# Ledger of designs, part 5: VHH binders against UPF0758 protein CT0611

Target 1, 126 residues: UPF0758 protein CT0611, of Chlorobaculum tepidum (q8kes1)
Amino acid sequence: MNLKVKGARDVFEYMKGRIPDETKEHLFVLFLSTKNQILRHETITIGTLTASLIHPREIFKAAIRESAHSIILVHNHPSGDVQPSNADKQVTSILKKAGDLLQIELLDHVIVGNNDWFSFRDHALL

## First folded at step 13 (VHH)

Design r6 (from q5 with E101D)
Fold by ESMFold2 at other seeds, look of step 14:
Structure r6 (fold): chain B 126 residues (1-126), chain A 117 residues (1-117)
Amino acid sequence: as target 1 above (126 residues)
Amino acid sequence: QLQLVESGGGLVQAGGSLRLSCTASGSIYAMGWFRQGPGKEREFVASITGDRGSTYYVDSVKGRFTISRDNAKNTLYLQMNSLKSEDTAVYYCAARDYGYDYDYDHWGKGTRVTVSS
């Protein structure tokens, strides 16, 4: 696992071929080293994203086990429209707060769609 | 250093329109508008990337404001329609380099927009 991530384009490229069923909504977390290398990724949910399905304790337990310095969320929109929903923003806010407290930063949330992506970080949402 | 120079601010009646411009001294990955109203913290308004033209708007301006950029002129625009008194603020042009090592680190001096009744 030695893929270094500079920005959201690299995240989008990493996720190509790694979404088992693109017709369904998936949320992933990427665990990163101090050098922004992807240690691994993990599927958090499959299906319509809602904040009630997100358990920061389990995500950050995994991040600690991986010795992650930071994390990135990745989420596909089967429609191809990569604009964030209110649920996407709520999930991001919850995990940002948890990461800030634990000092395991949420660097970005990248929404991927039909040959396109949206980065929360690029648009000052993170 | 990258320089950002805003223009186009002024006094406008509620319901009116105004177009802000920001000229950058060079090419940069993403540009956006932030604003600071009286007694308030600076807030994000809208942003656009130079590579794919990805845009985002804060909810309070959706459908009223349009962000665009002319990469050949290194110029960012904000078309503001249906202006409200709540839009009164100093509007700042900001820009960021690509990647997670950077943030919106380049800022203009701002241009004042006053929306009157």
Scores: ipSAE 0.826, ipTM 0.912, lowest interface PAE 0.6, mean pLDDT 92
Fold by ESMFold2, look of step 15:
Order: structure tokens, then C-alpha cells, then sequence
Structure r6 (fold): chain B 126 residues (1-126), chain A 117 residues (1-117)
């Protein structure tokens, strides 16, 4: 609870050792306090990501239950290539819109690889 | 505060090349190029971080444009190849500080690029 994230590097550091099977694609959500402290994280999907498998209702129900002020998406690419796919961008867009309506901001989407990361926020995608 | 000054714009024929430069008055975490075409909204073009050199390009310029930076000179570049008429715009240099408390809040005055057929 005392871990504060300032930016995407801190998100990358938090996820070290927290991906159950690095050979599989995972999507996680991090729930943040008003002080950008990580309250906890939750696995959303395992396997090839597609926008049709994402239900904003279930993600934001969890965010409301956690009393989250904001959220961050984290997604690993087993290939090590951290550039966002079209599916990554589509999922992010849907959840950004839902978060804006509910006033639970999607601060970033961080894609992690072997020892590298990509931040949607750093590149004006969020 | 931080000053961003673009240069390198001009008139070029379709298929040609231009290189834009942006000099910053100091070091900054991330820099990027945005553009605004006639009668259009401002659009992201490309960005690069100073720490790891992470880059991203809008789909319409991938493979044609290359963003780079020289941290020692606080200078951002955009190499634009295979230019098309739809690339005609005012190109703005922008920058942001590290972290979720910040956004792209530093902007240059822009440099005009006109691509003629």
C-alpha cells in the first residue's frame, strides 16, 4: 500500500515477479489511491488479447469495490517487443472512455517485456 | 520556462524529404512532434523518450518518418521521407516531464511544411 508510482518505470518495477507465466500474454489492472499508491492488482485476461473479450463493467466494478481513484493497465508481451498492437490500442481506447465517464481515470497502459517497457502515457496515447 | 524552437520547414515536392529540428532550452524527459493541417485538428505524429529512446509513430507516417534526439544538444529531429500532400501542416515540437502529474505542456510556435504535387 505504501508503493507510490510516479511514472511508467515504477509500474515496470512493480510487475517484476508478479506475472505467473511469462510465456503467456496477460492483461492486469492496477488500482491506485489518490496518492498514486498501488492498492492491489488484478488479472483481467490470460491469452491472446482481443477487444471483444474486454468488459469495462467488470473492470470498473472492481475499481469501485477497491475505492480506486485511478487505474493503470499492464500487459506483457512474451516476444519482448513492447510496441502496442492494434488490439492493445483498441482495449485502451474503450477503457479510457469508460473511465472518463465514471471519473476513474486510466492513467497509463504499460506494456512490459524482458527488460523493457512501453508507456501509452509517455507517447500521448493517453 | 522551457523554450522549444522549431526549424527546417519549407516547400517540397511530393516524394521529397525534409528534416525538422527542435532545440530545447534545457533537458526534458519526452519530446514529440504534432501537426495541424489546414482545417484539421492537431494530430500526434511521433514521440521519443530521453531515457531509453522509446519511440512511437502514428500509423500514417510509419516507415516514412524517423524521430530522433541528441540529448547533448537538447535537440529533437524529424526526418520526413516520401512526403505526401496530406503531410502538409504546421509541425509543432512538444515536450513533457516524467510522471503521471505531467502532460505534453511545453510547445513550440511551429514550423510550416507544404508538400506540393
Amino acid sequence: as target 1 above (126 residues)
Amino acid sequence: QLQLVESGGGLVQAGGSLRLSCTASGSIYAMGWFRQGPGKEREFVASITGDRGSTYYVDSVKGRFTISRDNAKNTLYLQMNSLKSEDTAVYYCAARDYGYDYDYDHWGKGTRVTVSS
Scores: ipSAE 0.808, ipTM 0.901, lowest interface PAE 0.6, mean pLDDT 91
Fold by ESMFold2 at other seeds, look of step 16:
Structure r6 (fold): chain B 126 residues (1-126), chain A 117 residues (1-117)
Amino acid sequence: as target 1 above (126 residues)
Amino acid sequence: QLQLVESGGGLVQAGGSLRLSCTASGSIYAMGWFRQGPGKEREFVASITGDRGSTYYVDSVKGRFTISRDNAKNTLYLQMNSLKSEDTAVYYCAARDYGYDYDYDHWGKGTRVTVSS
């Protein structure tokens, strides 16, 4: 049964044990139903995040194939410092704009560390 | 309805300090400060969550402003140091409930901060 997401803490809890190598930076997308249930997640990149490595076409192709109503980005920082970088903000902006156009909303970008997280939505960045 | 009451605004010299407070009528997940300068649109300043104390600051105030909260008193603070004339604004306390169904929907009436040369 699929986990229903109410907010960023639920996203953090979902990602526990689901990051293959926590010493490496990963970017994931979660695909959500109309009832905010996680349909599945997909790894987008492994390694240092740059905006040039993000392909909105591929992310939203997957979202459409999944019949996702909305998406959430999740990104781990191996350092444990969960404050967003400029690259994190830039990637988020690109995908927000694409999602708005396609009416597949980007609900949040959650940066996770060992026992901490940062939510773009909680801090008015989304 | 949740009520937010700001205090601590006033006139301060450039380079000076001021501490704003915002008392909430009940517990709330996230609180923040927004400001509206003369002829400007309202802008985000800083926010903090009640669960883990996660914070974020707009770049223009980093290193000068510190947000904090006292959950026992339902009170939000903004310590403003090294004030500049550009910080002159009405400062609003705002809050949001936990979850993606909510936004910053609770607002105070604001407190005026004037930074003089």
Scores: ipSAE 0.808, ipTM 0.903, lowest interface PAE 0.6, mean pLDDT 92
Fold by ESMFold2 at other seeds, look of step 15:
Structure r6 (fold): chain B 126 residues (1-126), chain A 117 residues (1-117)
Amino acid sequence: as target 1 above (126 residues)
Amino acid sequence: QLQLVESGGGLVQAGGSLRLSCTASGSIYAMGWFRQGPGKEREFVASITGDRGSTYYVDSVKGRFTISRDNAKNTLYLQMNSLKSEDTAVYYCAARDYGYDYDYDHWGKGTRVTVSS
């Protein structure tokens, strides 16, 4: 039975212990069922996030393979400051547009730090 | 039914300051300010969550506006400093419940802010 995600706090709790090296920036995607259950997650990039490292085709190929209804992006900031950077916003915009076209919704982007998180959805960015 | 009532709008000179308030009839997860300028679409200004006080500001107001809330009074504030004519708008208080099943679905009637040169 997979974890059902109600909101961004649940995403933050899910990611505890699942970031291999917290001193490095990671971007993950979570694939969700129609009931907002996490089917699995996948690491997209490791290292400083830039829009040029994002391959929507590969992300949504994986989402289709998983039969995902929606996806959530998760990204850690090693500094602990969870405010989104311009790169974070750019990546989010690219994947939102792709998801809208494929009707696989980008439900949220959650930035996690040390015992804190920021949700794009909570702040009307999604 | 959650009620949101804004106050504190008015006429102010450019460079001046104004503080908006929004009183909610009950507690709610996240609250924010949106604004609609003349002939424009409504736009996000700032938001704050009730649990951890997580905040976000649109770039055009960052450093000039400060959002805050008093959970005991169910009251949201927007301190607006260094006001510009571009800040002229009707300012709306809005709120959302926790979770992905919800959106900003609770809205006040708005309070008018006019910034003159």
Scores: ipSAE 0.820, ipTM 0.913, lowest interface PAE 0.6, mean pLDDT 92
Fold by ESMFold2, look of step 16:
Structure r6 (fold): chain B 126 residues (1-126), chain A 117 residues (1-117)
Amino acid sequence: as target 1 above (126 residues)
Amino acid sequence: QLQLVESGGGLVQAGGSLRLSCTASGSIYAMGWFRQGPGKEREFVASITGDRGSTYYVDSVKGRFTISRDNAKNTLYLQMNSLKSEDTAVYYCAARDYGYDYDYDHWGKGTRVTVSS
């Protein structure tokens, strides 16, 4: 039931078949145990991602409710281009700071496309 | 213990090109280049993963620098074109293992690049 993630490839594989409408941009959060097992995921937004639509209090309220040790952000780019946008970087920065304060680490942000992904962690952005 | 050895640094005139190399003593998941200019903090330049060749570049070098790797030779390259004075720095090769238990923990000693006007 609880898939263990070692790195971004596992996150990409987990998201296969779990994006309701691939023609739209979705942002998800994965809640992880101390053993990097996915406890569950939750959809945060649907539509164009902006920092003003991200509410750290709601994300971390859910993380605390789930007893999450850490979180991972995932979102899809319907275009298939998985390079991060400025909005992606801004959202990541906000949630990184909030997670550091609350000691619930933002472990990665994985952008997924149609057979490709980009990991913020792999590229020293986290 | 993984070893990273850079080469290819030197003095070059603005607008010129250099190619940096970094030879690793073994295979590793992701490799990248960082640099530290005079009086500045070390900054990320570019990185590439060994599995899919996923790349990322800092904005200031996009279109001018190209990162690549030759997995058979365990060698990382940075082709630097249209060099500018602000590219003057010590360039460090760095590498990380796959997964969230690891970070960029393997570092070379650096190779110096000086861009003169």
Scores: ipSAE 0.827, ipTM 0.912, lowest interface PAE 0.6, mean pLDDT 92
Fold by ESMFold2, look of step 14:
Structure r6 (fold): chain B 126 residues (1-126), chain A 117 residues (1-117)
Amino acid sequence: as target 1 above (126 residues)
Amino acid sequence: QLQLVESGGGLVQAGGSLRLSCTASGSIYAMGWFRQGPGKEREFVASITGDRGSTYYVDSVKGRFTISRDNAKNTLYLQMNSLKSEDTAVYYCAARDYGYDYDYDHWGKGTRVTVSS
């Protein structure tokens, strides 16, 4: 059964045990149904996050194929400090703009760390 | 019907300090401060969640302002130190419920802060 998310805590709990190597940075996208059920997630990048590694066309191609209503970004910080970097903000901005044009909303970007998380949505960044 | 009431605004000299308060009529998941300066659009200042105390600050206030919250009193605070003329604004308390079905939809009437030289 697909997990229904209400907010960022649910996203954090979903990602437990789903990050292959927590010593490396990963960026994931979660594809959501109209009922906020996680259809699946997909790894976008592994390693230091930069805007040049982001290919919105591939993310949204996948979102359309999944019949996703919305998406959520998830990014881990191996340091445990979950405050967003400038790169995190830049990546989020790019994907928000693309999602707005395609009407596939970016609901949140959740940064996960050592038993902690940060939500862009909770802090008015989305 | 959630109500938010700000207090603590006033006149202060540059380099000085003020502490803003915002009392909510009930429990709410996340609270924050926004401000609107003369001739400017409203801008985010800082926010804090009620569960883990997650915080975020706009770069221009980082290191000078501290947001905090007393969940037992449903009260939000903003300690503003090292004030600058650019901090002159009406400061608004705002709040949002938990979850993706909600936004920052609860707003106070604001409290005026004027920083003079």
Scores: ipSAE 0.815, ipTM 0.908, lowest interface PAE 0.6, mean pLDDT 91

## First folded at step 14 (VHH)

Design s1 (from r6 with I28V)
Fold by ESMFold2 at other seeds, look of step 16:
Structure s1 (fold): chain B 126 residues (1-126), chain A 117 residues (1-117)
Amino acid sequence: as target 1 above (126 residues)
Amino acid sequence: QLQLVESGGGLVQAGGSLRLSCTASGSVYAMGWFRQGPGKEREFVASITGDRGSTYYVDSVKGRFTISRDNAKNTLYLQMNSLKSEDTAVYYCAARDYGYDYDYDHWGKGTRVTVSS
């Protein structure tokens, strides 16, 4: 059964054991159903996050293929500091704009670290 | 109905300090401060979650303002130091419930802060 996501804690719990190398930055997208069930996730980038590596066309092409109603970004900070960087905010802004146009909502961006997380949605950034 | 009541506003000289408080009538997941300056749109200032105490600050107040909460008293605080004239605004307490079905939908009536030169 697909995991239902109610909020950012559930996203954090889903990502436990699903980050291949926690010493490296990864950006993931979770594709969600109309009932906020995780259909699957996809790795977008590995390595230092920059806005130039984000291709909204490919992300939303995948979202449409998955019949996703909405998406969530997840990103790990190997440093353990889960505060969003400027790059994190830029990536979020790009994908929010694209999602708004396509009506595939970006529900949240969750930054995960050492047993801690930061949610853009919890802090009115989304 | 959940109620949020701000207090602690007033007139203060630039460089001074004020401490704002917001009492909630019940438990909420996340609380924050927003402000609206003269002729400006309401803007985010800072927020804090009740579970792990996750915080976020708008860049213009980082290092000068500190958000905190006392969950036993359902009270949110904003310690404002090194105040500038641009901090002049009505400060609003806001709250949201846990989960993606909710937003910051609970609002206080605000407390006025005036920073004089």
Scores: ipSAE 0.806, ipTM 0.908, lowest interface PAE 0.7, mean pLDDT 91
Fold by ESMFold2, look of step 16:
Structure s1 (fold): chain B 126 residues (1-126), chain A 117 residues (1-117)
Amino acid sequence: as target 1 above (126 residues)
Amino acid sequence: QLQLVESGGGLVQAGGSLRLSCTASGSVYAMGWFRQGPGKEREFVASITGDRGSTYYVDSVKGRFTISRDNAKNTLYLQMNSLKSEDTAVYYCAARDYGYDYDYDHWGKGTRVTVSS
């Protein structure tokens, strides 16, 4: 019953209809199995993203509870412009480092908006 | 067995332009340019996906370089304008297949770009 994620397109499709208020920025984490199945997702923040609002301890505590093999970040830009901001890159860097230490890989960060997406992984940012 | 062949490198004065090309022997999902300057690690320059044409550029080249691809010809381009001495490097074409099971693991031999003051 769990969706298997092959790449960023599948992440974008999964998030359709799952963002409660698209006029606000949301950051989600997807917890993945060893087979790249989405175990569940969780909302991390609502509102303007900044690195000071990200608490790796809480994200990876949840990942461990889910027995996640890997995680994916998903973030919407209400503007529809899916190019990553400096804050997006900073948050990604922090969580990449934490995941590498814990061996729970951050596979991608997918920014969604206006029927489009940007993948950090597709562009060698991860 | 995918092959990537770069061309278009050469010697150019600062402020000048070059256009790099990379032809792939088959279809790939995403392609990009990386470069390695003298005494430096290889660094990302720009990339583009084949499905939507999603692009990304490293800050140091934004506004000066334009990446594009012609999917019918399996060819990747890099238009390099307003070249600076710091752009001197061997430029590598790279490609990856779709999905999280893959990385940029197909690489060309590189083409040398030298920007003189």
Scores: ipSAE 0.811, ipTM 0.911, lowest interface PAE 0.7, mean pLDDT 92

Design s5 (from m3 with P28V E101D)
Fold by ESMFold2 at other seeds, look of step 14:
Structure s5 (fold): chain B 126 residues (1-126), chain A 117 residues (1-117)
Amino acid sequence: as target 1 above (126 residues)
Amino acid sequence: QLQLVESGGGLVQAGGSLRLSCTASGSVYAMGWFRQGPGKEREFVASITGDRGSTYYADSVKGRFTISRDNAKNTLYLQMNSLKSEDTAVYYCAARDYGYDYDYDHWGKGTRVTVSS
């Protein structure tokens, strides 16, 4: 049975043990049902996050195939500092716009670190 | 219904300081400050969560403003240092409940800050 998420803490807990190499930056997308159940997650990039590596077409193609109602972005900062970078904000903006057009909402972007997280949604960035 | 009441606004010279406060009538997950300057859209200033004290600042105020909260008093603060004319605005306290079913839906009536040169 799929895990239901209420907010960013649940996303942080879900990602424990699911980041292959925590010394490298990973960006994931979580595909959610209408009841905020995680259908599955998918790795988007490994390495320093830049907007040029983000292909909304491929992300939302996957979201449609999964019958996702909404998505959540997650990425880790190996440094442990979970404050968003300019690149993190730019990637979020691009995918927010694409999601609005397709009516597949980007609910949050959660940055995870050493026993800590930052939520774009909690801080009105989404 | 949750109420948010701001105080501490006023007239101050450029380079000066002010401390804003906002008292909530009950416990809330996250609180923040937004502002609306003359002829401008409302913009985000800073926010803080009640559980871990996670904070975020708009680039325009980073290093000059400090957000904090006292959970025992349900009170949010904004220490505003090195004030500039562009900081002139009505400052609004806002709050949200935990989770994706909620948003920043609770708003105060605002407190005016005027920075003169």
Scores: ipSAE 0.807, ipTM 0.906, lowest interface PAE 0.7, mean pLDDT 92
Fold by ESMFold2, look of step 16:
Structure s5 (fold): chain B 126 residues (1-126), chain A 117 residues (1-117)
Amino acid sequence: as target 1 above (126 residues)
Amino acid sequence: QLQLVESGGGLVQAGGSLRLSCTASGSVYAMGWFRQGPGKEREFVASITGDRGSTYYADSVKGRFTISRDNAKNTLYLQMNSLKSEDTAVYYCAARDYGYDYDYDHWGKGTRVTVSS
């Protein structure tokens, strides 16, 4: 049965052991049901995050295929510093706008590091 | 009902400092400061979580303001240094419970800060 996510700590715990190479930056998307159960996650990019590598069409095509009600972004910072970069904020803004149009809400963007995380939602960025 | 009470506002000269406090009537997951200047929309200032002390600051205050929290006293602080006239606003304390079912739904009545030249 799929894991139910209450908040950002659960996202952090879910990602433990699921980042293939923690020395590299990864961006993931989690597809959620109406009950905040993780249906599936998918790797979007590996390597330095830039907005030019993000294709909302492909992300939301997958979300529709999964019958997702909402999505969550997850990004690891190998440095352990989980504060969002300008690129992280730009990517989040793009996907929030796309999700609003499609009514597939971006619930959060969670940045994970060494036993720590940052939630956009917890800090009123979403 | 959770109550949030701000204090510490007042009149201060540009370049000066003030410390705002906000006492919550009970334990909450995350707390933050928002402000509304004359004729402007309410805007985010800074926030902090109670579990790990995760913080975030608006660009306009980064390096000048410091948010902190005393969980034992359910009290939030904002140390404001190097104040500018643009910091003139009513400052609101806000709080939210943990999880995606909640938002910043608890608000104080605000404390007025006026920065003179």
Scores: ipSAE 0.813, ipTM 0.911, lowest interface PAE 0.6, mean pLDDT 92
Fold by ESMFold2, look of step 14:
Structure s5 (fold): chain B 126 residues (1-126), chain A 117 residues (1-117)
Amino acid sequence: as target 1 above (126 residues)
Amino acid sequence: QLQLVESGGGLVQAGGSLRLSCTASGSVYAMGWFRQGPGKEREFVASITGDRGSTYYADSVKGRFTISRDNAKNTLYLQMNSLKSEDTAVYYCAARDYGYDYDYDHWGKGTRVTVSS
């Protein structure tokens, strides 16, 4: 029925076939229920990720509208190298702080590539 | 109860190398090294997952330290090269289970590394 996530592997599997143009960097947000069910996802940006393109108010407005308990960030690296950039870390920090204030937890940031992924949560970055 | 036991710490000259080991009493999803220097907060050093060997390094050690694990032996390693006095710390092994219900909740007692000039 509803797609449930236990950890980052499940997020990677969910994103298969859901990235419209894999040659471009996309940032998505997943909105989760209290049972870690994916309520829906939304595209935040397309193109090179920078902190100046992130608008926390719009992300969390959507999260509140969805009655999300928590969120997960996902983005792809077209190169296939899933190591986080400094921009990735900066974006994550901004949204972590906003989520902490609003009590809508950022559970993870998962970077996806060709048959691989990197989880901020798995590596103590969240 | 899961137990983590570090070994391999000691006194080393700057520019030298040292290899730390950590043996877990059972299988765990992800393992990592953290360290606490004199008068400092504990900080992340490096981590590795057991499934795909995904790794991450703190900027301060990238290119000098290599994390690895032997899943058959439940053993984590940290190869530390080009050591600096700033690397002086107690090094802790830590581990977590898979999934968002868990965190790095399993910790060893630490092994001391002293880098002298």
Scores: ipSAE 0.809, ipTM 0.909, lowest interface PAE 0.6, mean pLDDT 92
Fold by ESMFold2 at other seeds, look of step 17:
Structure s5 (fold): chain B 126 residues (1-126), chain A 117 residues (1-117)
Amino acid sequence: as target 1 above (126 residues)
Amino acid sequence: QLQLVESGGGLVQAGGSLRLSCTASGSVYAMGWFRQGPGKEREFVASITGDRGSTYYADSVKGRFTISRDNAKNTLYLQMNSLKSEDTAVYYCAARDYGYDYDYDHWGKGTRVTVSS
């Protein structure tokens, strides 16, 4: 009985209670079915996000193994400011390009705070 | 059918200010401004969601432009300060529905802004 995601609000609600230590930056990937159901999520990094630490090969290897149709990135900002950093935009660009080539779409990147979120998709960044 | 009507365009001297408005015929989830300069591709300017008022600005306008909306009037605003000749463009209002099945698919006819030196 997997959660169906319609938009970024649903992603934000899914991540409640699933960030082990909110004082640290985490990057997650959500693997989605053809019906936008969350198959599972996986932690990609913990700590300061940089583009050099992102390996598309490993993310999409996991997506293929899960039979994901699409993916969503989720990232928390411990500061509570959910505006994307330059690093957030760089990581998103890299994974969008890789997903386009593999036909496993990056639907969104959602940055979460305490009771707030930012969606790349809502703001034409995806 | 949803209609978006821009207004407030005109001629303004560099360094000046102008406020654009866009009235929607109904409620929409997110609205934004895009622009197309002479001989250029259309580019994103700024956007705002109706639910929590989340905003985002293109780097070229950040700190100079302010997007806002009045949900009771279904009206989007763009306050443009410290205008430069590079801001000369037709400005389009756009809107999208909630969710990953949608994109910015509703567009106005545009309003022309000319910034003179």
Scores: ipSAE 0.807, ipTM 0.908, lowest interface PAE 0.7, mean pLDDT 92

